VHH binders against E3 ubiquitin-protein ligase MYLIP-A (mylipa). Designs and how they scored, part 30

Target 1, 279 residues: E3 ubiquitin-protein ligase MYLIP-A (mylipa), of Danio rerio (Zebrafish) (Brachydanio rerio) (q6tem9r1to279)
Amino acid sequence: MLCHVTRPDAVVMEIEVDAKANGEDCLNKVCRKLGIIEVDYFGLQFSGSKGENLWLNLRNRISQQMDNLTPCRLRLRVKFFVEPHLILQEQTRHLFFMHVKEDLHRGHLRMCSEQAQELSALLAQAEFGDYNQNTAKYWYTELCGSEPNQTTINSIIAKHKALEGLSQASVEYQALQLVSSLEHYGVEWHWARDAEAQRLAIGVGPEGIAICRDDFSLVNRISYPIIQIATQSGKSVYLTVTKESSDSVVLLFKLISNRAASGLYRAITETHAFYRCDT
Short names: E, the ipSAE of ESMFold2; O, the ipSAE of OpenDDE; V2, 0.75 times the mean of E and O plus 0.25 times the DockQ between their complexes.

## First folded at step 11 (VHH; framework vhh_7sr4_2)

Design s2 (from r5 with F104I; at its last look DockQ between E and O 0.01; V2 from the best seeds 0.00; counts 0 for: pae E 17.6 > 2, placed apart)
Fold by OpenDDE, look of step 11:
Structure s2 (fold): chain B 279 residues (1-279), chain A 123 residues (1-123)
Amino acid sequence: as target 1 above (279 residues)
Amino acid sequence: EVKLVESGGGLVQPGGSLRLSCAASGFTFSDNAMGWYRQTPGKQRDLVADITSGGSTNYADSVKGRFTISRDNTKNTVYLQMNSLKPEDTAVYYCTADIRTYYIPSGKETYYWGQGTQVTVSS
């Protein structure tokens, strides 16, 4: 079975696996090709029938999880974001960086202007090396999605110049440090509806669950210590949470599909398990 | 509370038939996949058949062509029609819903099962 695995930098890897191979087999091959030993941080995603992003279950056969297998299209992603200093391999950090870069381009990263400028400079240094007036402007525009004002450009230039001589690995590390300081670092987002059919963005991260409106304004932040139970039933995920009064409340999230609900449930359980035990 | 109650098991001769039923309550039945498992003493519980909320079915190789899983959403019941029964089909059969619960403090996951119904195929 042939799998096309797309990296965060849009490069497609052709991975041949056995017809009965599980997700782990494929991921291992991918990581091996990339020289990555720290496989536990990564996963493979695919698109559901309704356009939902789904994590491949690494324990199950790929053929049982995906309808279209010729070729099987997967995406290599960081599944568990950790602090940069915990990452041992440069190759691993690089993949983290690529993922972050992709998120930035997609507008998924939220940061202040100063942070954005710093990150832009770091990314420029990583991509092009030392400041060059011929390439810098183009790059800054690309990063911002539009031409930034001159003041912003000047700021980015100054920051980029300050990075002169730094290696790609160094600036990627710094970029990850910066991003890791952001509020939603390592947060995976799921779209759901509440009991009143209000659209919500559910963020699953190392610290707990963020419940946001569709504009990502925070409604509630729930840390793992106050979550008692997570339940998945059909298209619904239930969270039982302890209140300050020692009473419990059940939060309902309705997702677009059973698979999506399973995805949210697994995100919660696997994230919790990962960060409590593995970090 | 999720509740699953199996019925229809019993003693049957080889080549005979049984129909198992599982009455479900405590959740939205129509939204959940249902399944039948079987277990013999000292062995692991194995999947016999499952059915999605949409009605798609899956069978263990050992029972394909002989067993049929079906559901009636109006009755919140899942069925297992077992034909051409063999002695090796002897086991306790369990009904399950595709509902899973994770307890955060303990890090333990649990599934919901019925009490099981004994199926014995013997001459």
Scores: ipSAE 0.753, ipTM 0.895, lowest interface PAE 0.3, mean pLDDT 93
Fold by ESMFold2, look of step 11:
Structure s2 (fold): chain B 279 residues (1-279), chain A 123 residues (1-123)
Amino acid sequence: as target 1 above (279 residues)
Amino acid sequence: EVKLVESGGGLVQPGGSLRLSCAASGFTFSDNAMGWYRQTPGKQRDLVADITSGGSTNYADSVKGRFTISRDNTKNTVYLQMNSLKPEDTAVYYCTADIRTYYIPSGKETYYWGQGTQVTVSS
């Protein structure tokens, strides 16, 4: 069967796999074509029929997970973010960079003015090279949420000029270092409703789970050691957590579909397992 | 920068038709669900219709059979065909994009909204 795998830079790869191939077979072929040996950071996403953004289960057959196989449309994405200094290959860092750049483009990561000034310069150096007054373009407003005044623009230009001569790989690494310092770096967000049907944003990340309201204001944080059991039943995910009082509390999250619920369940269990072994 | 630009609103007689359009930019349109909400003064916004990236549709009971949502991924546009309009359909109609399947920074709104377009149904 033919898979169209879209890279984070929007380039489409055509990957042919056996009709009974599992997700791992496709991912391995993609990574080998890209020269990536650090496969464990990556996964393949697809869109569900209700608009869900879903991870392909690498251990299961592709044909059993997707609604449309003609062609099978997948997206290569970073599944597990780590600190940039832990990444061995430049190509792996480049894909991390492209993924976070897409997140920045969509407003997923915001930062303070000083960080936005620095990142604006790094992004410009990576995309356009050394400062050139005729081609300089900066994404400050997208990064900070505030429109820059002339003083801010002048500061960005000064920072860009200071990057003269640095390679694309070098500034991409610096950009990743900056982005990795942000509160929600590596957090995967899932939409759910609680037992009272209130909308929640559930962030699954390296440190644990953030439970937020629909405006992303924090309701609770759950570290992984407190989680006793995560289970999925239908469209619901249940977390049994231990409070400081030693009592157990069961949290309920209801998602839009069974596959979305399975996605949240797997995000929690797989992220916990990944970062537990990351030491 | 996410931009949603509605058009096609106006004044129409009961039983009439309008077609709303929403041009979208600043995100990967084909990967995300789109929708229409409406709001009358003093009430919260109510869902009218939404459409998944795969084309599956969902409608409020009050508009089912009269309204049709569709999308054109080549034009990054979502449409709402509104037939058999009634006075109770009078509202400001907002185009929405739900981009929540990606990483979302703390404090970011969950839905992106246009400025709205007025639909008025009266004799």
Scores: ipSAE 0.000, ipTM 0.111, lowest interface PAE 17.6, mean pLDDT 83
ESMFold2 (binder alone), look of step 11: mean pLDDT 81; pTM 0.798

Design s3 (from r5 with T28Y P105D S106E; at its last look DockQ between E and O 0.95; V2 from the best seeds 0.74)
Fold by OpenDDE, look of step 11:
Structure s3 (fold): chain B 279 residues (1-279), chain A 123 residues (1-123)
Amino acid sequence: as target 1 above (279 residues)
Amino acid sequence: EVKLVESGGGLVQPGGSLRLSCAASGFYFSDNAMGWYRQTPGKQRDLVADITSGGSTNYADSVKGRFTISRDNTKNTVYLQMNSLKPEDTAVYYCTADIRTYYFDEGKETYYWGQGTQVTVSS
């Protein structure tokens, strides 16, 4: 069976696996080709029938999880974000960086203007090296999606110049440090509705669960220690949470599909399991 | 509390038929996939058939064409019609709901099963 695995930088890898291969087999081959030993940080995603981003279950056969297998289209993504200093391999860090860069381009990263400028400079250094007036403007425009104002450009230029001589690996590391300091670092977002059919963005991250409105304004933040139980039933995910009064409350999230619900449930439980254990 | 109660098992001769029932309670039945598994002593529990909330069915290769899974949402019941039974179909049959629960304190996941019903196919 042939799998097309797309990297965060849009490069497509052709991975041949056995017809009965599980997700782990494919991921291992991908990581091997990339020279990545730290496989545990990564996963493979595919698109559901309703446009859901779904993680491949690594323990199950690929053929049982996907409807379209010719070719099997997967995306290599970071599944568990950790602090940059915990990453041992440069190759691993690079993949983290590519993922972050993609998120930036997609507008998924939220940061202040100064942070954005700093990150832009770092990305410029990583992509093009030392400041060059012939390439810098183009790159800044690309990063911003539109031509930034002159003040912003000047700021980015100054920051970029300050990075003179730094290697790609160094600036990628710094970029990851910056991004890791952001509020939603490592947070995976899921769309759901509450019991009142209100649309919510559910963020699953290393620190817990963020419940946000559709504009990502925070409604509630739930740390893992106060979560007692997670249950998936059909299209619904239930969280039983301890209240300050020592009583418990059950939160209901309804998702677009059973698969999506399973996705949220797995995200919660696997994230908890991953970060519960020392990385 | 989620509860699954199987019935309809028994002793039957080869070529005979049985109909298993699983009465479900404690969850929103119509939204959940249901399934039948079977297990023999010393062996793992294997999928026999499952049915989605929408009514789509899946069968193990060994029972295709002989077994039929169905559901009645008004009765919160899932059925397994077993025809042309063979001695190798002898097992304890378990009903399950596609419900899973994770306990954070223990870091453990649990699934919900019925008590099982014995099916014996013998001449």
Scores: ipSAE 0.715, ipTM 0.895, lowest interface PAE 0.3, mean pLDDT 92
Fold by ESMFold2, look of step 11:
Structure s3 (fold): chain B 279 residues (1-279), chain A 123 residues (1-123)
Amino acid sequence: as target 1 above (279 residues)
Amino acid sequence: EVKLVESGGGLVQPGGSLRLSCAASGFYFSDNAMGWYRQTPGKQRDLVADITSGGSTNYADSVKGRFTISRDNTKNTVYLQMNSLKPEDTAVYYCTADIRTYYFDEGKETYYWGQGTQVTVSS
């Protein structure tokens, strides 16, 4: 069968796999074509029939997981984020950067004005090269939520000029170093409802789980060490967590479908398993 | 505590019928998919049939037209009606629910299965 695999930079790859191929077969072919040895950071996503954003299970047949196989549409995404200095290959860092750039565009990664000025310059150097008054374009509002005044614009230009001569790879690495310090770096978002049917945004990241309201304001943060068990049952995910008093509390998250609930459950358990072994 | 208890297995002649039952407790039965798997000695458990919470069914090719999975949400019970039984249907039959639990301290995932009921088809 023919898979259309969209990279984080929006480039579509055509990957041919056996009709009985599992997800790992496709991912390995994608990474081989890209020259990526560091396969373990990546996964393939697809859209469910109710609009769910789902990870392809790498151990199971592709044909048994997807609603449409003609064409088989997949997205190559970073599944497990790590600190940039741990990444060995330049191509891997580039894919991390492109994924992060999309997250910045969505507004999931916000920062203060000083960081936004630094990142704006790095992004411009990466895309356009050395400062040129005629061609430079700067992000800023997308990064911090405020319009830049002329003083801020002048500061960004000065920072861009200071990057003269730096390669695209070098400034992408610096951008990743900056972004990796942000609160929601590497966080995967899932929509759910609590026991009172209130809408929640559940962020699953390297350090734990963020429970947010639908405007992404934080309600609670749960680190992995205080989680005893996670259970998926139907459209529900349950977390048993230890409180400060050493008693246990069960949290309920109800999702739109069984596949969405499975997605949240796997995001939590696989992220925990990945970082437990790689510390 | 999630609990699944199978019953209804036994010895039967080829061409005969059996009805397996699985009594479930410890979870919202009506919200979960349920399934039957079977295992012959030395082999992996294979799907026989499953049924969604809404009643949609799926069958292994080897049992289509002969086996029927059903559920009774008022009794928290899933059934497998097995007709036209063949010697190759001989196996231990396990009930399962679409429930899984991950233990963070061990990094280990657990699925929920019944203890199994033996079905033997021989002449």
Scores: ipSAE 0.614, ipTM 0.804, lowest interface PAE 0.5, mean pLDDT 89
ESMFold2 (binder alone), look of step 11: mean pLDDT 80; pTM 0.795

Design s4 (from r5 with A33Y; at its last look DockQ between E and O 0.62; V2 from the best seeds 0.63)
Fold by ESMFold2, look of step 11:
Structure s4 (fold): chain B 279 residues (1-279), chain A 123 residues (1-123)
Amino acid sequence: as target 1 above (279 residues)
Amino acid sequence: EVKLVESGGGLVQPGGSLRLSCAASGFTFSDNYMGWYRQTPGKQRDLVADITSGGSTNYADSVKGRFTISRDNTKNTVYLQMNSLKPEDTAVYYCTADIRTYYFPSGKETYYWGQGTQVTVSS
């Protein structure tokens, strides 16, 4: 069977797998083609019939998870984000960088004007090399949501000139270091409703879970050490957490489908399992 | 506490019929997918049939046309009507729900199954 695997930079790879292949078979072929040894950071995503963004189960047959197999449409994504210094391969770091660039376009990473100026220069050095007034183009509006004035543009140019001679790999690493310090780096977002049917955005990240209103204002942040159990039942996910008083409270998240609820449950449990070894 | 209790198993001759029931409690039955699996000694549990919260059904190839899964949300019960039984249908039949629990910090994960009911098809 033919899989169309879209990379974070929107490039599509054609991957042939056996009709009875499991998800791991496809992911391994993708990683081999890209020269990636650090496979454990990555996964494959697909879209559910209700618009869900779902991770392919790597141990199960692809044919039993997908609605459409001609072709099977998948996205290569970073599943587990880590601090950039922990990434061993330049090729792996490059894919993290490309994923982060896509996230920046979506506006999920907040930064101040000073950070946006610094990152704009790094991105320009990575794409165009040393400053050249005819070819340099700067990401700034995409990073902070405002058009740059001339003073800001001049600052970005000065920062770009200061990067002269730095390689693409070097500046991608510096960009990742900057982005890794931002609020919500590595956070996976899930839409849910609470017991009163209030819409929530649930962010699952390396340090824990952010519970936000639908405008992304923070309601609560839950670190993994205070979570006692997670249960998925039907369209619902329950978290039992330790209160300030040492008593327990149960939080309810209701999702649009059983697959969406499974997705949130797996995001929480697999992220905890992954980073438990990293601690 | 999640409870799944199977009943209706027994001994039957080839070509006969049995109706299995699974009474469920401790969760919101109408929101859950329900299923029947079977296991012969020394083998893994294999899917027989499942039914979504909305009533859509799925069957293993070996039982299509002979078995029917159904549910009664008012009684919190799932059924398996087994017709035209064959000796290869002999197994312990287990009821399950799409419920799973993960324990922090151990990372232990638990799935929920009934105790099983024996179905034996022999002359």
Scores: ipSAE 0.624, ipTM 0.795, lowest interface PAE 0.5, mean pLDDT 89
Fold by OpenDDE, look of step 11:
Structure s4 (fold): chain B 279 residues (1-279), chain A 123 residues (1-123)
Amino acid sequence: as target 1 above (279 residues)
Amino acid sequence: EVKLVESGGGLVQPGGSLRLSCAASGFTFSDNYMGWYRQTPGKQRDLVADITSGGSTNYADSVKGRFTISRDNTKNTVYLQMNSLKPEDTAVYYCTADIRTYYFPSGKETYYWGQGTQVTVSS
């Protein structure tokens, strides 16, 4: 079967796999083509019938997970974000960088103005090299989605000029360092509703789980050490958490579909498993 | 805590009927898949019947037309009506839900089963 795997930079890779191939087979082929050895950081996503972003289960057959196989459309994404200094290969870092860049363009990164300007400069250097007045303005506008004010432009220019002579690999690394310092680095977000039908954004990351309102204001932060049990049942995910009183509380998250609930459950459990082994 | 408690098993003559019940607790029953399995000593546990949260049912070929699975969401109970019982239906019947549980910090994952109820069909 033929899979179309879209990279974070929008390039589509054609990957041929066996009809009975599992997700891992496909991912391995993708990574091989990209020269990536550090396969464990990455995964493949597809869209559910309700618009859910779902991770392909690497252990299961692709044909059993997706409704539409002609063509099989997948997205290569970083599944487990780690500190950039832990990444061994430049190719791996580059893919991390592409993912971050895409997130920035989509408005998924939260940072202060100063950080945004610094990141903009780094991205400009990575994309175009040393500062050039003919390309810089265009790029800054593209990054911001609108024309920034002159003060912001001047700030970005100054920062970009300060990066003169730096290689793409170097600035990508610096960009990842900057992004890795942000509060929600490596956090995967899931939309859910609580027991009162309030809409929530559930962030699953290396440090634990963030429960936010729909505007991403923090309601609760739950670290993995205080989580006792995660349970998925139908469209619901239950999280049993230890309170300061030594009692436990069960948090309920209702998702849009069984698959979405499974996705959140898997995100929690796989993230925990991944980072507990690496730390 | 998730609990599944089966009842209604027993000894019955061939051609007789039994109704099994599984009382569920500790999760949102109405949103969950429920199933009945059966197992004989030394053999694999096999699907008998299942029902989705939406009420769609599925049956093993060996019990089609004889067994009926149903659910009452108000009682958090799934039922298995067994008619025209045969000696080959003799087994321990287990109730299950499609519930995955992950325990921290061990990372152990499990599915939930009831303790089972014995059904014996014998003359």
Scores: ipSAE 0.645, ipTM 0.895, lowest interface PAE 0.3, mean pLDDT 92
ESMFold2 (binder alone), look of step 11: mean pLDDT 80; pTM 0.787

Design s5 (from r5 with D50A N58K; at its last look DockQ between E and O 0.79; V2 from the best seeds 0.00; counts 0 for: unsure alone 64.8 < 65)
Fold by ESMFold2, look of step 11:
Structure s5 (fold): chain B 279 residues (1-279), chain A 123 residues (1-123)
Amino acid sequence: as target 1 above (279 residues)
Amino acid sequence: EVKLVESGGGLVQPGGSLRLSCAASGFTFSDNAMGWYRQTPGKQRDLVAAITSGGSTKYADSVKGRFTISRDNTKNTVYLQMNSLKPEDTAVYYCTADIRTYYFPSGKETYYWGQGTQVTVSS
């Protein structure tokens, strides 16, 4: 079976696996070709027939999970984020950086103007090298959601010039350090609807669950200590949480498919388990 | 509380037929996928058949063409019609729903199964 595995930097890898291969067989081959020892941070994603973004189950056969196998189209992604100083390999940090760039483009990791100016300079140094008026382009709008004025552009240029001589690897590390300080670093986003069918973005991260509007503005945060149970039933995920009054309330999230609901449920439970063990 | 109750098992000769039923309560039955698994002593539970909320079906290769899963949303019941039974179909058959619960902070996870119903195909 031929797998087309797209890296976070959009490079496509061709991976041959046995027809009965499970997900980890493919992931291990991808990581071996990339020289990645730190396999446990990564997973493979695919698109469901209803447009779902789904994690390939590494223990199950690939052929039993996907609707389209000619070719089998997968995306290499970081599944579990850690602080950048814990990453051992430069290649691993590069893949984290590329994944983060995609999240920034999608607006998942918005920030204030000052952070956007600093990160814009770091991203430009990583992509183009030292400041050059003819080549430099800045990712300000993707980071803040608004176009920069000339004063802001001049500030970014000054910050870019201050990075002169720094290597791509050095500024990628600095960019990751900055992004790791953001509220939603390591947060996995899921589209859902509430009981009134209003669209929500549900963020699952190390500290708990963020409930956001479709523009990613925060509505509510639910930390793991106030969650009593999570239940997946069909296309629905339920969270039973403790209120300030010591009573419980049940939150409902409806997703587009059973697989999407399983995905949110697994994100919540696996993230809780992963970061609880790392504490 | 989620409850699944199987019935319809028994002893049958090779080539015979049985119909299993699973009565469900404690959840919105029409919104959930339902399934049948079977277990032989010393083995893990294996999928036999599944049916989505919309009625789409999936079967294990060993039973395709012989078994039929169906559902009645007005009775909150899923059925497994088993035809052309073979001795290798002998097992405890379990009903399940696509429901699971995770408990904080322990991390204990619970899946919902019926008590099982014995099917014995004696040659």
Scores: ipSAE 0.578, ipTM 0.763, lowest interface PAE 0.6, mean pLDDT 89
Fold by OpenDDE, look of step 11:
Structure s5 (fold): chain B 279 residues (1-279), chain A 123 residues (1-123)
Amino acid sequence: as target 1 above (279 residues)
Amino acid sequence: EVKLVESGGGLVQPGGSLRLSCAASGFTFSDNAMGWYRQTPGKQRDLVAAITSGGSTKYADSVKGRFTISRDNTKNTVYLQMNSLKPEDTAVYYCTADIRTYYFPSGKETYYWGQGTQVTVSS
């Protein structure tokens, strides 16, 4: 079967796999083509019938997970974000960087103005190299989605000039360092509703689970050590959490589909296993 | 607590019929997919039939056209009508719910099964 795997930079890779191939087979081929050995950081996503972003289960056959297989459309994404210094390969870092860059363009990164300017400069250096007056304005506008004010432009220019002579790999690394310092680095967001049918953004990350309102204001932060049980049932995910009083509380998240619920459940459990579990 | 209790198994002649039932409790039955698996000694447990919360069904190739899975949400029960039974259908049949639990910090994951019901097809 033919899979079209889209990279974070929008390049589409054609990957041929066996009809009985599982997700891991496909991912391995993708990573092999990219020269990536550190496969564990990455995953493949596809869109559910309701527009859900779903991770492909790497252990299961692709044909059993997706209805439309001609061609099978997948997205290569970083599944487990780690600190940049833990990444061994430049190719791996580059893919991290591409993912971050895409997130930036999509407005998924939250940072202060200063950080945004620094990141813009780093991205400019990575994309275009040393500062060039002819391309800088265009690029800054592209990064910001609108024309920034002159003060902001000047700031970015100054920062970009300060990066003169730095290689793409170097600035990508610095960019990842900057992004890794942000509050929601490595956090995967899921939309859900609580027991009162209020819309929530559930962030699953290396430090735990963030429960936010639809505007991403924090309602609760749950660290993994205080979680006792996660259960997926139908469209619902239940978290049993230890309270300060030593009592337990069950949090209910209702998602748009069973697949979405499974997605959240898997995100929680796989993230925990990856970052915190000794198994 | 999630509980699944199978019934309806037994001894039947080739070509005969059985109807298995699985009574479920401890969860919102109507929201969950249900399934039947079967296992013979020394072999892996294989999917026989599954039914989604919406009523969509899936069958193993070996039982297509012979077995029918259905559910009654008012009774929290899933059924497996088995017709034209063959000796190869002899196994312990297990009911399962599409529920999974992950325990922290161990990372152990648990699925829920009934105790199983023996189906024996023999002349």
Scores: ipSAE 0.780, ipTM 0.903, lowest interface PAE 0.3, mean pLDDT 93
ESMFold2 (binder alone), look of step 11: mean pLDDT 80; pTM 0.801

